# Designs tried in a protein design chat: VHH binders against c4kar8. Part 179

Target 1, 263 residues: c4kar8
Amino acid sequence: MAELSTPSPASPAPLDGGRGDELEKFTLRGARQILQLLQDLITHRGLITAHTGGGHSFMTAVLKVDEERGRVVLDPSPDPQANRRALAAPRLTCVTQLDGIRIQFPLVGLGEGQDKGRPALFAPLPAEMLRLQRREFYRLQVPLAHELSCLLKAEDLARKPVEVSARVIDIGAGGVAVVVPTGAAEFVIGGTLPACRLALPDGEPIELDLEVRNLNRQTQRNGTEQLRVGLRFAALPRAADTRIQRYIFKTERALNAKARGGL

## First folded at step 11 (VHH)

Design w86 (framework vhh_vobarilizumab_d1)
Fold by ESMFold2-Fast, scan of step 11:
Structure w86 (fold): chain B 263 residues (1-263), chain A 124 residues (1-124)
Amino acid sequence: as target 1 above (263 residues)
Amino acid sequence: EVQLVESGGGLVQPGGSLRLSCAASGFTVSDNYMAWYRQAPGKGRELVAFIDSGGYTTYADSVKGRFTISRDNAKNTLYLQMNSLRPEDTAVYYCAADLSTWGSEFSPSEYDYWGQGTLVTVSS
């Protein structure tokens, strides 16, 4: 019997685009819409997490859309092993975000070559793209300057209690994604971490129970590897929910104001 | 004051067409998530189509290829063009808005504001 944990709607982990009725209404199949969305990713320099399977991913970006040849051009990883995994994979699942809206699309038939003398990865244009416009799927990318952290109460490999201060990299209505040092704690998908503490810039840390939803070893743009842990809010008091939502709102507003002023 | 006012509903023959309008006030339709929902007698409310600030659209499987969601920024109005109508499209149609970018606090609710609804009946 298999006990597979499905990523929550607010999770940054890939959602299955083939989930029939549930995700069909969020799936774009029009050629014009697909081309426009890919071009918007280029214009906004959107970072894409490309999942190669087996819990591995790497950071990339769309460099170019070649409409005549029906291809997208992607920035390769500086880690050769990540590129080898990508080229060997039957499919990449690409996950990104524009203005807080989750975007996910498959790429199949990945190849390698050069674009204007620079190494590049090439793939046929996706036939479909998933775009989730519901508030529960929104993920705020946490500004580095906020130094947002979550104190995780977990166990090490010897089953001894351990406290790990993890950096929060994104946050939504349903949970957070954190970066954990490799080997700092043992995480099991579906496991509960009780009485963790989320430190927002204002006020006392929020005490909450977190459920492990996904684990991913992510190769960064600089070639270093980190463990990304997706955590769901198992139960959230109304006051805590309000504080988290206010932080998300205020930060989004400030980022939008900065982007408009910086244009 | 935020308001959404639907119009354009009515009785049509199968295979006919209707265009629904949703006049918005108190916010700009081009800057927000907008959607059309419908509710048939004895059924729950279901998503028909939605559009975001970038103009990207998604549709329920049952209406894909037949309905088109659009907006007129000058009139601050959302539209639903309904073609090849079927008896199963009979419902009260509602427009909805998510105004998180306009200074509202984030809500676990999918949409912040709803119109009063407009009835569409497809019958011969």
Scores: ipSAE 0.000, ipTM 0.178, lowest interface PAE 14.3, mean pLDDT 79

Design w87 (framework vhh_7zox_3)
Fold by ESMFold2-Fast, scan of step 11:
Structure w87 (fold): chain B 263 residues (1-263), chain A 124 residues (1-124)
Amino acid sequence: as target 1 above (263 residues)
Amino acid sequence: DVQLVESGGGLVQPGGSLRLSCVASGFTVSDNYMGWVRQAPGKGLEWVSFIDSGGYTTYADSVKGRFAISRDNAKNTLYLQMNRLKPEDTAVYYCAADLSTWGSEFSPSEYDYAGQGTQVTVSS
């Protein structure tokens, strides 16, 4: 059985707590800074992956910051099991991204109730928030229209070779995160997938070796569960690195141009 | 043509204050990841403070509560207000910028640009 909760720089999974001393310089503890960052997440409609432990997570968002009561209001999952796991957890680890900057924060004392007659989750304001503008942690959320895929060379449950076409959901300098169909393959954290093929919109697929860094069963906002796999680029050739970087910069610029043209 | 010009250093008594300035040209200060790095005599480079494109600030534990980083967008200038200075703050202070659209760590080897530095000496 694979361990499903190992954090990785190549995935939106939580960063290792043992790196606390190194991450201190990126940690916000000022009440005004925390309030401002939470408001920025609301303004930019940031989607948050809330990790509940045991390899489980769900998609949420900050709906409101209640300064008078010192709490955040979160969008509950449409999956009642995800909400029950969250409420039973001693802490949530929330991970999101704002303009390429990784944001991570804990929520402790999660409760449920109503906000203006609608179901909501509530938690006290976090005492700290991590803002990490590190090149290795930048993740471009891949537009669905790009239909970016990676052909993975893995093994099935019977240890027979299998090829799986996985949808790439984010990409960065250090790796990709993919969605794997249920039961398509078995993954082991630290295992290497040789000669996989990353299909970018322009040109031939890039052949590369990928290391499995993390595995998360995630409940989407529509209630659907999926397995998200974080994969690190092993020994990426410079030509491939250049091509991946060009795709990321080109896509980011196009998304920024589209946002500036909007209201 | 990117340039960073630091100023405001000098000799000050322990407990005193100084305000460092960094005038930037060739890019917009408010759109980029910027910070201050220092090097004390006989020691390596040490990160002091940074501010990102969103205006969020962080500080090294050694200066937290005493230093404040800020920017003036109209003057395209980065500042470091240094209060309650200690002899241990004696160093050359460098302004650094990361112009990467990727985002980057505040590391001397990863900065796109750094200025020539300004000397701060805290002694009695």
Scores: ipSAE 0.000, ipTM 0.310, lowest interface PAE 11.7, mean pLDDT 80

Design w88 (framework vhh_7yz9_2)
Fold by ESMFold2-Fast, scan of step 11:
Structure w88 (fold): chain B 263 residues (1-263), chain A 124 residues (1-124)
Amino acid sequence: as target 1 above (263 residues)
Amino acid sequence: QWQLVESGGGLVQAGGSLRLSCTASGFTVSDNYMGWYRQTAGNEREWVAFIDSGGYTTYADSVKGRFTISRDNAKNTVYLQMNSLKPEDTAVYYCAADLEEWGDYLSPSEYDYWGQGTPVTVSS
């Protein structure tokens, strides 16, 4: 991987109609809106995946917003290597979810220090945040209690077939993200994993062909390292699509009911 | 305003070379998953190459060793250098961007932004 310089921002040009206008309506640029959304992430204890580049990320959370200094305070990784990668990165891309809505924002100028005697990471408030309500970007964070798994049919380093039971951490209309132990199998971006089996709580496992779309070494909040694999559904039978959407809807509804429940 | 503007397509003889360019506006290419796809009439878009925010590159088996994806951060541009072109490389080539730093489990039709496409014709 090469060290890349940050390019100058591109000038906005008028769009000649089309899909580009769709994302502008989901982009928060107002200081009050940004502060409110960051506060909502604190209130809901939202877990954030902070991408540091080079296929690396770590789990963090917003601990505090320092309005006076215009800074956000983040939970550092217990892995010092992950923190060193973050501090060396020209930019962090932070991805999280709130009420089933994907939230994404950049952080530039990360530093380290202490908050109330505890180690912390600091960054200037982002100038913009994306709040994506589009169906294709919706990803249900799978409750740990559901024990959702996907049996992956992959290859080891010697190209021998292996089966890996992977924990599903999120699921959407277009695919799943799973975590596997580092070294459990060899994954190549663009590669196809045939006849994998997705286990939903209701009924038989769903047989799926999955395309590897991204790979990321993720340091969890407890300091352990896992490989996160993003997997796209290849041609999905209608019955499987219906079951996946039903699971997403049912789980989202239950989570929303808990959040808005009485007492 | 997120947009992609493509250039560099055209006619070339088998064994020749072309370089496609894709300039982004409203976002930074070094922060995003950027990819090239191609499509022939009657077929789905086929993934060709991608580059992530960390500079990691991946190629479809059909183009490995012949095509190179790269970025120029100063120009906010992504390139596809195509060498040793074959008639089967004839297609309309599309630049695509994803809001995620690295591409996730999105199908080509679910990408945030596509360029208008640039045609490449390779004669025998």
Scores: ipSAE 0.000, ipTM 0.169, lowest interface PAE 13.3, mean pLDDT 78

Design w89 (framework vhh_7yz9_2)
Fold by ESMFold2-Fast, scan of step 11:
Structure w89 (fold): chain B 263 residues (1-263), chain A 124 residues (1-124)
Amino acid sequence: as target 1 above (263 residues)
Amino acid sequence: QWQLVESGGGLVQAGGSLRLSCTASGFTVSDNYMGWYRQTAGNEREWVAFIDSGGYTTYADSVKGRFTISRDNAKNTVYLQMNSLKPEDTAVYYCAADYSDWGEELTPEEYDYWGQGTPVTVSS
């Protein structure tokens, strides 16, 4: 009888574990399946967005699963501040995607050390992992070669209008995630950015209104910080929706063809 | 055209076992999120077990440790192995698939496809 709650498909923002009953169907608690899923993330070289709280995150990856010691080994950030935030956090929330499936898991008790002479972060194996295979949660990771951009109409620190060309990093049925250099513009969660322009490879830019849903300061693997902004399509015309979905379909087909070619 | 056909239901004694089968046509089970639901008299359909495209499985608390969902990709079939059956497991069991269309024209509308159901009766 109850309606399902829908998170923003364009954002890697964590789903609340307290959404309870509807997410239980998608939650792995068996030790064997948790180990298998973590190993799949290693095999597919999955990049993980690790949320440390306070709107901060960094890019990491699972380097190794130590079954005997019951722990995971993570790639530390080259930014020491990001590592300090992670170590101080009571809980790390990890979000990734594998073959269209959204994966999310908590890590508690993070420590630092070395693995085979290299710096590493360590945490006990998660007691649960959330795995969501629903079309509404699917987000296409935009290939860098496509150079997808969205021209945002925002305000700078002095409250003056500014136009910022932001790189689109993922796109779904409900919105996009973009990356903006820290300090380029100010964003307010729940605020509307009117008449923004989404540039797809084919055709004229799509003019649309975007709602700011989340903000994350993400430390990249090279140690630089970027602001990740999750944006919802506030008013999406049918023609624009069709063009966006066609882009997603064509890109997914091309990526699948490349994968079947052995790459 | 998507179709699901269930089989394997029947009458069984408490403590016994049954294996239900769900054969798909018009789509590939390994590409979809597949599940088993059951419905008892006077109640809504209740989730029993899921298997996703990656082969990962989840189970309702009432069946954990007793039921196992699996698939045979060569036969395009999903199974529900039911062990240690109880009278409370008496229900009509339904197979379901999430619709996912990546065809040339994407439609915002999505549909869940259901089979006709197969009855299971567990006697005391």
Scores: ipSAE 0.103, ipTM 0.589, lowest interface PAE 6.2, mean pLDDT 81

Design w9 (framework vhh_7yz9_2)
Fold by ESMFold2-Fast, scan of step 11:
Structure w9 (fold): chain B 263 residues (1-263), chain A 124 residues (1-124)
Amino acid sequence: as target 1 above (263 residues)
Amino acid sequence: QWQLVESGGGLVQAGGSLRLSCTASGFTVSDNYMGWYRQTAGNEREWVAFIDSDSYTTYADSVKGRFTISRDNAKNTVYLQMNSLKPEDTAVYYCAADLSTWGSEFSPSEYDYWGQGTPVTVSS
């Protein structure tokens, strides 16, 4: 078997080794570019998952770049234990996604203090930042107006076949995330759902085999519980891949044009 | 239909400069990850410099500080400015579009588009 250790498209986990040399061409080391990218994260309030090691992480954001002192200022966690773990860690691995672009960078020498009277974490500017604009990591948030759905072929509590029409909430080159009502079907991580049908706005539904990658139960503010299911495309045919990518690019361009006004 | 055409190569003395140009037809360079690679006889093609759709740039260690990649969107052209050239820079230089990028309108079945190459010889 080939040594592949890349994360799933929606994963906040750091990229593993095995393809380190291949990632070199996507790694920024220029001081100007690093500052520009950090400022982009500030401007867009990009949420960062900071991995402290040992399976622990916390959510943070870059609040400020202090160029005079060569430091970034980070938003501390509301969890004191998370901040203590971060301060004890020899290195943080920070992972974020900005406008569909995966960004990953190390922070070494984390300290704590105050910025303008508010608690803050400080770290030296990173010497490198990975900026990976590859399709396999991009996730389009599906506009509600598109009413994208995927008809899932699953099993109910009694192991009987059931069809569930699930709303597609995000889509990428490697898969989709869908929402189903809790209890509508049973899903097993690693299980295959055969002959599911993905309905895109143009043309006939695409028939696909999907692999269950993750499950999250979420309680909404109105008290209803939703199951979020992450699904990987298993052996995607070229024609289906082309249609999915075309939908992603068309939708992203339309959203970008609308956000900028008249493009 | 879709093409990359390189130009600007030639013979130059060590310490000299050359600017390579890569003009795209059938697609827009500003929408794609664009790069320069080079190849010497008997060796594999190696990456030299990349520029993405947001104009972030990366460089191989061997050329860092000497080469600059840029683009002119109006001319649909990518450039490689090569300064302080060394005999070790002698190679055939290739322009490539990496179609695995997020902003591309290209078919996902196409991994890369390559030019025909332009030779660069640096004499001592």
Scores: ipSAE 0.123, ipTM 0.618, lowest interface PAE 5.8, mean pLDDT 80

Design w90 (framework vhh_7yz9_2)
Fold by ESMFold2-Fast, scan of step 11:
Structure w90 (fold): chain B 263 residues (1-263), chain A 124 residues (1-124)
Amino acid sequence: as target 1 above (263 residues)
Amino acid sequence: QWQLVESGGGLVQAGGSLRLSCTASGFTVSDNYMGWYRQTAGNEREWVAFIDSGGYTTYADSVKGRFTISRDNAKNTVYLQMNSLKPEDTAVYYCAAEFDTWEGSYLPSEYDYWGQGTPVTVSS
């Protein structure tokens, strides 16, 4: 289950290389702009999902940029196994979001050491960073207060039908990402989950068919593991599409208003 | 309704400079990806330079170090400063806007918008 599939544009997984030429115009390669974007990640305390390959990732953050030595300092995982995977990986693919803008960059040559007496991970500055403000790549991080959930119709290890209430962590035009307790259900990449129910505020649940696009075992900052499942909307009815877009629009507007209010 | 108006093209000698301007009407340049593309006879449009809502810029390898994209938010205008021009820079230059905000996702589909094009000829 731990293997990353071909990601959709709405997925938090790394983007498909078949869009390489279209993504080039969104790829930052200037040293000053790379430094500036990394500093923006520090300033806004952007949480980064670092993919180590094989369907594994961990949560990190940029702690500082060392311009003199040409490197970034990253927050290590509290899980020693996640750090060992990262150090053994030929590259990390780092994915994050600032104000609805998807940011993705590679780190190669990861090492470990100490910064100010604390364990830290070090890597050379990336030669490129992808910054995408495309609607199709936009993912609204769902506020915890909304308690957004999706009732999934899946199968257990014995192929018996089970229903799992999963917390929706992000939502976009093409799908949702949910977190599922480990062992609650089996997911097959490319498999269809029929008649799932997405609960939005202010209305009855939306009935949807969902396709499993990616699976990722993610080690959180507190050291716990969760299974993140990326789900694509299959044959989304126009009325459902309108409700989802309205939710995203209104929620982002409300979040922007709170930020502007100084809260 | 929506328009992009380009200006500043013309004939210039190799090694010379030109500044292209693109003024937007009906939308705000600082809210969108704005770019310059060019097209030579018989070829598809080629991306040249891009500026996003955050002011970050990208350049095609063929123009990197020679061209600079910028914007003036008060004038709602995007510029392309072209230095050290080469005969191979001869093309029709197009200004483009790409819309990516969620405020538009509830509304009718927003498409890429293009200007009429401004010809640039660089003599050897």
Scores: ipSAE 0.078, ipTM 0.595, lowest interface PAE 5.9, mean pLDDT 81

Design w91 (framework vhh_7yz9_2)
Fold by ESMFold2-Fast, scan of step 11:
Structure w91 (fold): chain B 263 residues (1-263), chain A 124 residues (1-124)
Amino acid sequence: as target 1 above (263 residues)
Amino acid sequence: QWQLVESGGGLVQAGGSLRLSCTASGFTVSDNYMGWYRQTAGNEREWVAFIDSGGYTTYADSVKGRFTISRDNAKNTVYLQMNSLKPEDTAVYYCAADIETYSGYSPLDEYDYWGQGTPVTVSS
């Protein structure tokens, strides 16, 4: 299939399953490596977006790996409806990042119970985990302190024009992922949002045309639901591209310097 | 500036073992996605084994259980230990590196650096 190109995710949405053959060389199948990677996620307190299907996900974490029973223990959502969706799903697709590296894995056969007297979700150990250490998959997780926002030009439920300020949660060369207040606007996958404004630190907002690529209703760890929208840069002037890339580069360097004990 | 140099190829009998080495200069192997490919005349390059910055490894089904990729960070070198060699393993083996820095688009099969290749011949 010469028609398959490199994935261009605009959010932490799951990668296309039809690309499995292209991603084979990045797929871990050794039991010891799977256990080690799950343990690394625990050690670094990696937040996981678990996609339950139908455009729904919830934020979770691996609490424990139970090697003798061959299962992982996950932090349940405080929202009972999110847990019911997860238990009803034939498969969870879990997406996370560790040190900028995208990690994705399936969980099948989810159950519920208790761990140390507290509610927990259980699933058999995954048979495979994807670990993509490639530049094209890199997404900068925007520091909350940066208060990065994008003013979206969309339509409300009555199809009237509306402007919505959305918080930018990640950014890459191809787009951004934003959090939209529930009920603030309607989005259609493949729809174009013209003349939106991306506010970067240090400078005037950048005017961009954005294409809606993904929609996901994500239940947060505190039980609240938010709409996450993946947006692709439909047309990006060279000057805007340069500013976005400089922001990503500077922020990544600053984060790395802090992790290594810089000023 | 940045370079990969392979060594350790040669002639070996079926059932034998051989260890390939790939020494990097100008960058650190432990920081990057490193791999081995092989190619026979008239065919596309076939991936063999990868090791990433975290030390995680993957192998092509044709070599799984027989080949082991590893690295020595002090020597800045990646190894491919080849055991139970078969005539079908005869190929030119190439070391590849993807320098993992955010610089934009990089296709899945396009690497920043390739070595010159080292030939391996397995007799029957």
Scores: ipSAE 0.395, ipTM 0.753, lowest interface PAE 2.6, mean pLDDT 82
Fold by OpenDDE, second read of step 12:
Structure w91 (fold): chain B 263 residues (1-263), chain A 124 residues (1-124)
Amino acid sequence: as target 1 above (263 residues)
Amino acid sequence: QWQLVESGGGLVQAGGSLRLSCTASGFTVSDNYMGWYRQTAGNEREWVAFIDSGGYTTYADSVKGRFTISRDNAKNTVYLQMNSLKPEDTAVYYCAADIETYSGYSPLDEYDYWGQGTPVTVSS
């Protein structure tokens, strides 16, 4: 009696790591996280655009989360045709915003009924919710008068080490955007620039590692071409973080005071 | 070089349809946040539609139910299908891309790359 070894279910092929990783960091799949986010939507009375496909959508809101039944209750459209489309759709794509962050989630298995004697739409709880916080940090536009600069340790086209002094145009807790002359160095998105030096007005330059996140060629009004480089702080010491935050706060305060006519 | 190139604009009668295309070079549209905007002379640019890396779409109220944003990953192209066009839809339409950066917060209408635009004229 040869024990037919039931073939171990093939581990799902790792989702193609690159594209998946960017979305994965923004995707909530935990039941508790999903429930909390839905409750937050209820609390904030977030309006939701529900897409039914074919370019059709209607405005709705989450009215209730029924944990016992594992379902979400939505406000139906005042347009009966929109509700019909929603019910006929294999998937409802919900889009909303909470605290400036885009939230997107699918609902499947939509049904109609009544909640407390009022017409309502029902769907099972979403299996996932996308919270698209692509830019997590405030971006301060650096005043030209501050002459904020970053010494970049990069490579040229021949992979020879070069140092480029770049003007910082904006700064946040997560990184900086700088401008460099075209051809000053070769930058690769995802590449690390080690031991760079960020010069703040309040003291000695901060040594830090930077990751290239964005490259944008810009032509100035005078016809001069510049490269804008978006840089993430790859490893930022706590003391450096504090200094950066202090600079941002101080600068924002000054700018706001000026805007109010105080300076 | 990272670039967006729009095409497909033209003259169309009210009630007609038009399909705009935006082809990207230097980056992948499916990995980024893509959008369509439109601008009329003397007015601010207004957003029309968005598609994110997850394929989720968003539409301005003025175009809801009439316009559809989509993408072809193989062609690295984003489309705007415009149906039931109205004279009020007359504008220059722009494609935009928001490339992920960690340098700071950006509103939804702050894109890193813009096309040159394609004109759409809807006649009554």
Scores: ipSAE 0.009, ipTM 0.269, lowest interface PAE 8.5, mean pLDDT 83

Design w92 (framework vhh_7yz9_2)
Fold by ESMFold2-Fast, scan of step 11:
Structure w92 (fold): chain B 263 residues (1-263), chain A 125 residues (1-125)
Amino acid sequence: as target 1 above (263 residues)
Amino acid sequence: QWQLVESGGGLVQAGGSLRLSCTASGFTVSDNYMGWYRQTAGNEREWVAFIDSGGYTTYADSVKGRFTISRDNAKNTVYLQMNSLKPEDTAVYYCARDIETYDSYWPLEDAFDIWGQGTPVTVSS
């Protein structure tokens, strides 16, 4: 699971309130645009982190938008305490991502009830939604055909140095997510992996220091476990940042050309 | 060859309308955050309207309900439709690609806002 004790540009934590003025141009206030964005979250089944204040949050999703009554319907938490905190909160700050774009919005006046016989949370439509495509939040899903890899310098379970070639599953300006076989190396959230090597298609591998941000174990259909590791670029030279951005640009452009104008 | 070419400015009476155009060369407007800004003599440039890669739009409070930003992807052009113009709207109007948002088209060495030359708009009382 994600570690939120250290600040992260990719964190689901709310953006600083002191940035309010500079975020104004990214804040949607049109009723039709708000409805459209909420509908996009439903269509893409976007997982939302709802912050209730005091360092508390829970996972939810928009289940439905009731345009006529001006309400959103949210999936309640399986944790009853989280739902009680949410209902008691004067305001929820909801944070999610849609296709690598950060979305943040407030909900005020949360209530509890049922939708089609199932428990649900209700709130009036937000008056504003932030839609922010900043370099620090963007994540490109890496096509499998690219075979993008990162050589990690880590330690095995016996604390012996080990090099692990990990498949890169997503990449952004702030870091990468990789997949490694379970047990190939030991990872500690907040730990630094020095002198790792990211292999991009053009040129020599990029040498990077990576910080471990989150860990997620997944069992594959063949019974083997794989570990998904979120890694932040600890210090990225300008030349390396440039090459990473060029790769993201070229790949995104190619994918958009196929999706939007394909014959 | 990253260029923005603006047109459509001029002199108009209060209550009138103007449509500004901004054609991009070297990059695609649909893939970028594009905005209109304005500047009066002796004052800082202020944001007017913004359109993002998803087609979502935002407006400064001073122009909301009167101005509309749009784009034509086939023409690679961003427009600002200005209605119910006021003398206070008198300014030089600039279109820009905003690099403060994610822009995957250019490396850091070339990372800078791309601005048009500006087009003057004068609204007489």
Scores: ipSAE 0.052, ipTM 0.563, lowest interface PAE 6.4, mean pLDDT 79

